VHH binders against q9y6x5. Designs and how they scored, part 123

Target 1, 379 residues: q9y6x5
Amino acid sequence: LPPKLLLVSFDGFRADYLKNYEFPHLQNFIKEGVLVEHVKNVFITKTFPNHYSIVTGLYEESHGIVANSMYDAVTKKHFSDSNDKDPFWWNEAVPIWVTNQLQENRSSAAAMWPGTDVPIHDTISSYFMNYNSSVSFEERLNNITMWLNNSNPPVTFATLYWEEPDASGHKYGPEDKENMSRVLKKIDDLIGDLVQRLKMLGLWENLNVIITSDHGMTQCSQDRLINLDSCIDHSYYTLIDLSPVAAILPKINRTEVYNKLKNCSPHMNVYLKEDIPNRFYYQHNDRIQPIILVADEGWTIVLNESSQKLGDHGYDNSLPSMHPFLAAHGPAFHKGYKHSTINIVDIYPMMCHILGLKPHPNNGTFGHTKCLLVDQWCI
Short names: E, the ipSAE of ESMFold2; O, the ipSAE of OpenDDE; V2, 0.75 times the mean of E and O plus 0.25 times the DockQ between their complexes.

## First folded at step 3 (VHH)

Design u5 (framework vhh_surovatamig_d1)
Fold by ESMFold2-Fast, scan of step 3:
Structure u5 (fold): chain B 379 residues (1-379), chain A 125 residues (1-125)
Amino acid sequence: as target 1 above (379 residues)
Amino acid sequence: EVQLVESGGGLVQPGGSLRLSCAASGFTFSDYAMSWVRQAPGKGLEWVATIKQSGSETDYVDSVKGRFTISRDNAKKSLYLQMNSLRAEDTAVYYCAKTYYKDAGWYESDYFDLRGQGTLVTVSS
């Protein structure tokens, strides 16, 4: 039967948490599998953009999910949580579950992932759960394992998404060792439950499992706020996205808005769209606004000091605090191998290789991940 | 100019009810998800509830599920929070906010455009 892959995401799992906390279940997983210590994510370092980059292998400017809140200048559509199910936003790329279902006539299953409850290019995941944060990890695990065992055509690609440690990272900040220790221990226990369930069902030996995340987390403070209202009157612009990357749509001349913003705070950079650094790969899309503001690490852009976040992400993707990790186990992967760094866009072509799929054109480099794989030469 | 004006707070006994209102102006109300956010004395902001643009989907913090109901009237540009079975821990200044994100995972609902003075809810015997 065809190879199978389960892709698991723990949202906001900063790579260096692995060095500062104990993960007995995850360490047992890694001991018989592979670990990539740092995954360099795409800019902006936010949930929707990076989750979609994992499954498409594309930079945000190419797949079109450029933020968690967006405005499309051509169609004049606004993306928010109410518009997340409009296929328009997701159709600039082909995610791996669509390719899996169309190229090989196989099934896909999703115990949640950004995009899996949306028909993309008229194709929706064969089995899926509508996003609902109140659904327990146990219920998600029960559904995904049922679908992996009881489907025709067979489920060969499956996803499992969990909101922690991102939610607690925002609430407590990554420097709150007591609260973060409790949350991370619970996640490790969930990893133990996952492995035990797969073993109990006879899936473990023949299933490839990737555990990864979309971004990290950095400490914020009420002492590190940028009040946008002190920089510019809100009548001059429409705010599309706020912090730590503000997306500004001018209501007056763009140059006038830029001049009001450019020297307002020493703790943010202000870019006209054409001046956004090339290294971000964040310029060539109609959903990227005429002016973007990028806050320095740990600084929060606010309107009248409205944010009380103790942790946040979205910052420069060169920052180690923004990097997740990747661990994997299964017949495709070496045992006991550690790798230093890959790009998050490299995950997609690796997954396509494991599943025997022809990847759509993408920004990943298969060579960066081949040392993880048993069937590849590692030079 | 964006304006949000909260009202309806007051003193109430445990187990009592209050209905909060928010009047919005200066923006296209129907284009935005809206939230209620509260701040207890000496504490940070806590998200309470969110409602999507059409009113089709609502979400709540676990401590208020089954007790609070968020609703909106797009024609009147108004947001409401019906609070039942109030507890001492519900004591806070309540703010309404334009919402850019939804909390937990796929969405971040921590980004709130707070323009109003808030409305104080005190739950005490």
Scores: ipSAE 0.006, ipTM 0.365, lowest interface PAE 10.5, mean pLDDT 89

Design u6 (framework vhh_surovatamig_d1)
Fold by ESMFold2-Fast, scan of step 3:
Structure u6 (fold): chain B 379 residues (1-379), chain A 125 residues (1-125)
Amino acid sequence: as target 1 above (379 residues)
Amino acid sequence: EVQLVESGGGLVQPGGSLRLSCAASGFTFSDYAMSWVRQAPGKGLEWVATIKQSGSETDYVDSVKGRFTISRDNAKKSLYLQMNSLRAEDTAVYYCARPLYRDSGWFEPTGLDYRGQGTLVTVSS
């Protein structure tokens, strides 16, 4: 039987939550599988960019989903919640479900993973659910497991996305132990439900399961706001994205806008596009704006208003608070193995190896994940 | 220039209903998701509801789920908020807003591209 993989994302699951809260179901999963303690994600540390990096193995400047809100300077198109299904935005890379369907004539299934309800290079996931945040985890799980059991050609790659703990992380902040304990307990119960469902359906022994996330979460405060309106009049620029990474499209000379912004706040770095630090790999794409503002951890950029957001992400990807974890179980993975760190772009070539697919050129390094796999040497 | 103009606010008794309207101009309304946000006296801004471009997907803050309904009319370039079973804690200035970004299903005032001048809703006996 061909190898099968289920990739599960719990949005905004900060790696150190594992040390500060109890996860009996997740710990049972890890006991017979592998744990990567933290995953270094790509910049910017936002949902759409990092979910697309997981399934393409590419930095944001290479796959083209450079933010949750974007403007393409060449085509003059705007990306937002209202047009997130335009294939134009997703066509700069080939995600793993497309590769899976085209190389071996296998099927893919998806419950809400970003991009899976979009035809990318004229190929859409064989089975998918249109994104709707109101659909329960149970319904998403039911559809995924039905497709894993009842498909021809066989579903060999499946994805499942859940919005928590990100939504609650924003609302309460990661330091609200009482509310976050409740939220994380519910997530652990969902992991228990997932494992029980797979066992009940006879899928558990032969299925590779990865549980991961796209980013972490940091504490914000109404005492840590950067008011952009106090720095520059809105008539000088068009705002493409705001916080914590602001994307500025100048309406006047770029240098004049830069000079108005560069010393505005001690808690924000202002970069001309060509001066963005090389370590971010966030420069070589027409969707990256001429001026980028990067807030310091825990600071929120606002337009003359207060913020109710107590948690946020998007910050520097070197920050441990921005890092998720990765846990995995199945025939491809060792049992009881713990690994310190991988890069989020390394997940793609590892998944291609498990599925027997030839990866598209990517920024990941297969060697970084070898110690997780039973058929590989650690070196 | 982008303009958002709210109307429909007023004084209402607890348990009553109000319908807020927002007229949009200066941009292609049908190309943007739209939100309602509110600010209670002495408090910060709170996101209330968002609706996608076509009206096919909506999201709400937990405290208003089942009571408030967001809707839009793209031909009329108008956004609406039907508020039922109003409570004293719903007292706030309500703003029509064009959000700048999405971050999972959570929308927040600090991501607003534009907002209107607001309309006051007072729930009191």
Scores: ipSAE 0.033, ipTM 0.507, lowest interface PAE 6.7, mean pLDDT 89

Design u7 (framework vhh_surovatamig_d1)
Fold by ESMFold2-Fast, scan of step 3:
Structure u7 (fold): chain B 379 residues (1-379), chain A 125 residues (1-125)
Amino acid sequence: as target 1 above (379 residues)
Amino acid sequence: EVQLVESGGGLVQPGGSLRLSCAASGFTFSDYAMSWVRQAPGKGLEWVATIKQSGSETDYVDSVKGRFTISRDNAKKSLYLQMNSLRAEDTAVYYCAAEYYRDHGWYTPEAFDIRGQGTLVTVSS
């Protein structure tokens, strides 16, 4: 029987939530599985980029989903909508569900993971749900478990995406202990429902399950705003993305726009594209704009207004507040093993190994995850 | 300072029509995509319709397609929802929402900071 893997993402699940709140269901999952305490995500630390990095093993400059809002100067196309199903944006990489379907004639299933409702290299997930935030976790779980049990060729790779705790992290901020406690308790209950459903259906003992996230969350404030309108007039540039990483397309000389921005705020770094720090791996793609502004942690870039956000992400990927975690359980994984850190791009080659797939060239290092796996050595 | 104020709700018979309005202040209205979301008694928030910044692109939940029309007036900083052929299942408090972050790209009701009290729509005799 081919190995099976279910990859679950709870958007915006900051790693240190695990240490500051109680998760009885997640704790039971981890006790009989593995925990990676911190996952170092890719820059920028946003949803679409990091979800695509998990399933491709590539930095954003390599897979082409460089932000949640993008502009391609060569083709003059704009990506600004979750319903943009143009394969153009996604075709710079091959996600794992495509590889899964093509290498051994296996099926894939998806409940709303970014990119799974788009044909990529003429291949769409065998079973999928069009993105709709109104669809409950229960309905997503019901579809995934049905497809895992009742498919020919068999579903061997399945994904499940949930918008929380990211939505509440933005609304309340991660330091609102009362509201975040309620939200995180509900997520833990959903994890309990997931495990119970898999056990009830006889899937639990033979299914590999990864629970992870794309990024963390940091506290924002009305006292930490960078008003871009005080730096530069709107007539000088087109704004492609705003906060906390602003993507600036100059309408005049690039050097003039740069000079107006570079000393505007002590809480914002301004980069010409070629000067973006190498450690970000955020330079070699036409969708990365000529000038990038990077706000310091907890600072929000605004256009002569107050911000409604009490929490945000997108910041420097070296910040622990931007890091998610990874927990896993199943026949491929050790029981009761705890690991300190991996890179988010390392998840892809690990998943390919579990599924017996040949990975496409990627930026991950299999050696970083080998200690999690029963068929590997750890020294 | 930032405010969204909904109005235009009321009691209407099945098959009737209502026009909801939302007045925005304290931010650059024309730079934000705007949505209508609703909450039926004892239920969670449901996304209804979205309109992009320029008003050129609109999207609707399947149950209201062909019956509801979302529109905006950027000069007046106002959002509208024209509701025709109203049904009992349309009974809800309606809220307007702005896209306050560019994280998902996807609409998430909890991610929007819904300001104001909403406007109640009751479709009954």
Scores: ipSAE 0.000, ipTM 0.242, lowest interface PAE 11.2, mean pLDDT 88

Design u8 (framework vhh_surovatamig_d1)
Fold by ESMFold2-Fast, scan of step 3:
Structure u8 (fold): chain B 379 residues (1-379), chain A 125 residues (1-125)
Amino acid sequence: as target 1 above (379 residues)
Amino acid sequence: EVQLVESGGGLVQPGGSLRLSCAASGFTFSDYAMSWVRQAPGKGLEWVATIKQSGSETDYVDSVKGRFTISRDNAKKSLYLQMNSLRAEDTAVYYCAKEFYRDSGYWEGTTFDYRGQGTLVTVSS
């Protein structure tokens, strides 16, 4: 039978939550599988960009989903709710479910992973759910397991996305131990439900399962605000994205806008596009604006207002607070193995290997993940 | 053009009630989480309540939990805030707010790109 893989994302699951809270169900999953303690995500450390990097193995400048809010300077299109299902935004890369369906004529299934309800290169996931945050984890799981159990052509790649602990991380902040403990216990219970459902259906022993996330979370405060209005008038620019990475489209001379912003706050770096640090791999795309503002960890960029947001992400991808983890179980993976760090772009070529697919050109390095796999020689 | 028009504010005694309404146009209302935010005299904007796209999930700032109820009618493109047991500290201009970007479906807190002109709520004896 062909190998099967289920990729699960719990949005905003910061890696060090594993050290600070108890996860009995996740610990049982890891005991007979593998754990990567830190996954270094791509910049910017936001939901849409990193979810697309996981399934394409590409940096944001290469796959084209460069932020959750975007403007394309060549076509003059804006990324918004009316445009987020426009294939234009997603067509700069080939996600794994498209590769899975086209190379081997196999089926893919999706419960709300970003991009799976969009036809990309004229190919949409064989089975999918339109995004709706009100749909329960149980309903998403019921659909995914039903599709994995039904065949012809067989579903060999399936994805499942859940909004927590990101929503609660924003609302309470990661330092609120009481509220975060409750949320994380609920997530652990959902992992228990997932494993139990797969066992009940006879899928557990032959299915590869990856549990990961797109980013972490850091504590914010009303005492750590950068008021952009104190430095520049709105008439000089169009705001494409705000915080913690602001995307600025100048309405006047770019140098004049830059000069007004460069000394705005000691807690914010201001970059002309060509001066964005190479280590971010965030420069070579028409959707990256002429001026980018990058707030320091825990600082929020605002427009003459207070923020009630107690947690946020989007910050520098070198920050451990921005890193998720990866846990995996199944016939492809070793049992009881711990690995320190991989890059989020490395997940794609690893998944292609497990499924027997030829990966599209990507920024991942298969060698970084081979120690996780039973069929690979690890030194 | 995004338009949000608030109504229902006024002067009310402590312990009283008011219902705020917001009429939305110029965007696909049912695709966005919507919020109520307020600004007290001499203070910055404070998030009050959020409601998800379908109306099944709601969140509130701690100071209004159990007193305020947010609701929406997607067919009428309207957002509501029922305010009960009002206190002097609830005095503020209340704004209907649309999320800054599509990310509201993947919820990232209190970011919003548009708010209306506001409606004044004064709680005084």
Scores: ipSAE 0.000, ipTM 0.336, lowest interface PAE 11.5, mean pLDDT 88

Design u9 (framework vhh_surovatamig_d1)
Fold by ESMFold2-Fast, scan of step 3:
Structure u9 (fold): chain B 379 residues (1-379), chain A 125 residues (1-125)
Amino acid sequence: as target 1 above (379 residues)
Amino acid sequence: EVQLVESGGGLVQPGGSLRLSCAASGFTFSDYAMSWVRQAPGKGLEWVATIKQSGSETDYVDSVKGRFTISRDNAKKSLYLQMNSLRAEDTAVYYCAARYYWDTGYYEKSPFDYRGQGTLVTVSS
């Protein structure tokens, strides 16, 4: 019988929160499992791109979800205009739940993971919930555990997504110790609820559970704004994405737009698409715009307006503030093992190995995660 | 020249109703998702409601669900906010805001491409 895996994401869970706050339930989980202290995510360090990288093992330029807001220059389609569930946006990759359902007699279940409510390559998650932020963690957990325990064909891959601590990280900023302490304590309590629910249902001993996140969070300020309106007039370009990575579609000559932007602020880098640093792996896709602006950590790009965000993400993926962590527990994983760093794209081939699936070509390296696994040689 | 001009604000009693309007010019109104955002005295901006380009889909902050209704008339290039059962905490300057792409009601409440000058709503006895 194939192994089972539950993949849980707490959006915006910065890795160093583990060192600055108390997590009794998460620490108990880690004690009997594994911890990866830093996960180096993909650029741009945003929710949709990184969630899709986790389940495909691909850089954004390869899987096609290159931002939370996108424009495709070839088809003239806009992501998030009238239908964010258009398969067109998601079809450049094959996520793990699709592969899981197409191999052997297996089902997948999803509580709001990005892409799971979309038919990708004519395959939708066997069980799923349409995205709705008002649905409680408890209701998402109830559905996932029901599907894990009561489905035929059996659910072997399940996902669970939760919006916190990202929403509070934006509202308060990661340096607001009082408010973040309260939010993170609630998350730790939810992890405790998750573990207890799985134990009560008899799932805990035979289920592999991964708890991870898509990105971190950095402190922003009203003193660190880049007013794009002071750089260039709106008549020169169409804005596809704003902050902290602005995606610029020129209405005039690209070089003229570039020249207006390139020296406007010492706190952002301006790139022509072909000049985007190779280390970002953010170039080879029609949805990446001709000019990209990348703000320095903690700086917000605005259009002659104040920003409400006291925290943000999307910045350079080499920044430790942008890194999440990964913790895991279950029969596939060692107990009490700590690992320093993996790449977020490495999660996909590891999950394929655990589930006995043949991975699609991907940018991950299985060797980076083998030391987490009991059935692997780690010397 | 892009312009968003709000109107319809004023003083209203708790439990009362107001209808806000926003007149848009200088851009293709039907290509933009439209939002209402508000700023209470001494506080930051708060997103209130969004309506997609065609008017078929709407989203609201939890505190106004069931009380406020956002609507649009693409032929008239106008955005509306029907505000019912008003509370003291609804007191704010209300801004009409436009976004070329939709990024609300899913994971993030993104900043806006254009915003008007605002209209003051005061809920008081």
Scores: ipSAE 0.006, ipTM 0.278, lowest interface PAE 10.9, mean pLDDT 88

## First folded at step 5 (VHH)

Design v1 (framework vhh_surovatamig_d1; at its last look DockQ between E and O 0.01; V2 from the best seeds 0.00; counts 0 for: pae O 13.3 > 2, placed apart)
Fold by OpenDDE, look of step 5:
Structure v1 (fold): chain B 379 residues (1-379), chain A 125 residues (1-125)
Amino acid sequence: as target 1 above (379 residues)
Amino acid sequence: EVQLVESGGGLVQPGGSLRLSCAASGFTFSDYAMSWVRQAPGKGLEWVATIYQSGSETDYVDSVKGRFTISRDNAKKSLYLQMNSLRAEDTAVYYCAAKRYWDTGWYEPTSFDYRGQGTLVTVSS
């Protein structure tokens, strides 16, 4: 039988939740499969960019989804979570579901993974759900498993996305043990539902399943705020993205704007585009604005009219609090193996290998995941 | 009326074998994951094995892996447990149990939808 792969994302599942909370179902999943304890994601550590990195193997500057909110100065287009369906934003890369979809006797399926309801390079998944946060996990799971089981051509690659624990992390903060325990228990129960559904349908033994996330969550506070209005007049710039990485489009001379912001806070680094640190791989794209502000961990950039969160993400991708995990199970994976770290872009070449796809040029390293795979030599 | 009727229990020497059977009626057998659970003297109820609806997926408690095999026949509405290399610690009343869906506690021996009256397995020299 041709290999099949289901990629599941629980948004904002911080890696160390596995150490601080109980996950009976996920632990059972891991016990029979593999775990990567920490996944270094891409900068900025936001939802759309990182989900697209998982399925393209590219840094944000390369695949072109550089934030959840973007602006293109040439076309004057805007990108946001409520305006994400223009192929213009996605066509700078080829996601794995498109590659898979274009193969003979294969099809792809998607349940609300970012970008899957958009024709990319004139190709859209054979089966997909339009994004709707009100749709239950059960309904998403039912559709995905139905497609995996009954489709012709067969679905060989499928994605499943869920918004928790990110939403709750924002609301409660990751350090709220009482509320987060409740939220994370629900996530574990959903994992249990997923596994059971697969077993019921006879898919469990032959289906490769990856459970991962796009980023973590750090604790924020009302005591750690950076108010830009205190440093610069609002009329001097357009705000494309706010916190914790602000994207600034100057309306006056860029240097003047920079000079007004550079000393705004000791807890914020201000970069001209050309001075963005190389380690971020966040420079070589026109969609990156002329000035970016990067807040320190746990600090929030605000305007006077901004709402406040108790948890947030998007910070430096070297911070452990920003890192998700990866677990996997199936015929392609070892049983009972734990790995310390990989880069999030490494997932793409691994998935391509599992599916027998030729990967597009990418920033991932297949060698980093060899120890997870039964058909590879682990050195 | 829902019924689960176990059979096949008895006295066996260590290292011996037994095959348990469970006849189900009164419900849609194929819609349920089927399990064996057991209760040793003086101990609580313990989960032993589960076979899911498809008949191809099975789970076992660690202590019986490699020795016990669970199987089902949906046409006959029957559940089986082949027990090989029996040990003294396998002595227990064995129950056939049915559950349609696990929301929590995959291997929780309680909270089954249906459970039989049990059959006694005694492993003794």
Scores: ipSAE 0.000, ipTM 0.276, lowest interface PAE 13.3, mean pLDDT 93
Fold by ESMFold2, look of step 5:
Structure v1 (fold): chain B 379 residues (1-379), chain A 125 residues (1-125)
Amino acid sequence: as target 1 above (379 residues)
Amino acid sequence: EVQLVESGGGLVQPGGSLRLSCAASGFTFSDYAMSWVRQAPGKGLEWVATIYQSGSETDYVDSVKGRFTISRDNAKKSLYLQMNSLRAEDTAVYYCAAKRYWDTGWYEPTSFDYRGQGTLVTVSS
């Protein structure tokens, strides 16, 4: 029987929530499997880019989903979370579900993971749900488990996406203990339901399950605003994305736009594209704009207005507040093992190994995840 | 062609009521969270309210809670704002906006996928 993998994301699940809140169901999952306490994600630490990095093993500059909002000046194409269906944006990489279902006698299933309702390289997930945030976790889980249990050819790779705790983290901020406790308890109950459903259907012992996230969340404040309109007039540039990494397409001389912005705030770094720090791996793609503005942690770039957000993400990927966790259980994984850190791009080659797939060229390092796996020598 | 067309604005006395409407076309309305945002004279944009895709979940800015009610009719591809107990501070241009929900329920000026032309509400005696 071919090995099977379910990849689950709870969006915006900051790694230290595990230490600061009670998760009886998730802790039982971890106890019987593995935990990676911190996953270093990719810059920018936004939802679409990091979900695609997980399934491609590539930095954003290499897979081409470089933000949640993008613009291509030659084709005049726009990408946003409502205009994400054009394969043009996704075709610079091959996500694992495409590779998987192109193998003989294999298929893939998806419950709302970013990109799974797009025909990437003319291939859409074999079974999928069109994105709709109103669909309950129970319905997403029921579809995934039905497909895992009944499909021919068999579903060997499945994805499941849930919007929390990201939505609540933005609304309340990660420091709001009352509201975040309520939200995180609901998520732990959903994890309990997931495990119980898999056990009831006879899947639990032979299915590999990864529970992870794309990024964390940091606290914002009305006292930490950067007013872009106070530094530069809108007529000098096209705004492609705003905060916390603004993407600036100059309408006038690029050096003049840069000079107007470079001293705008001590809490914002202004980069010409060629000067973006090498450690970001965020330079070599035409979708990265000529100037980016990177706010300090907890700072919000605004136009001429207040911000309603109390939490945000997208900041420097070296910040612990931006890091999610990874937990996993199944026949491929050790039991009761904790690992300190991996890079988010390392998840892809590990998944390819578990599924017996040849990985496409990628930025991950299989050696970083060897200690999680029972079939590997941990050095 | 995507269109969001607001209507129902006008002049009203303090304590009065208005009902704003927004007719949507050119996109799958039920896939989007819908919002009202407003711009008072000489001020920036302010988020007012959001209603999520099914219509069962709503959020409001504190200054309008208990006075305004957001609603939607997915069959008619329409968004509404019932505005009661109006005050001079509610005077603004009101915009209909749409966003497919991935990250937040919070308003950001550049984060909306579609925005209408606005309808003027003036509260004055």
Scores: ipSAE 0.000, ipTM 0.330, lowest interface PAE 11.5, mean pLDDT 90
ESMFold2 (binder alone), look of step 5: mean pLDDT 84; pTM 0.851

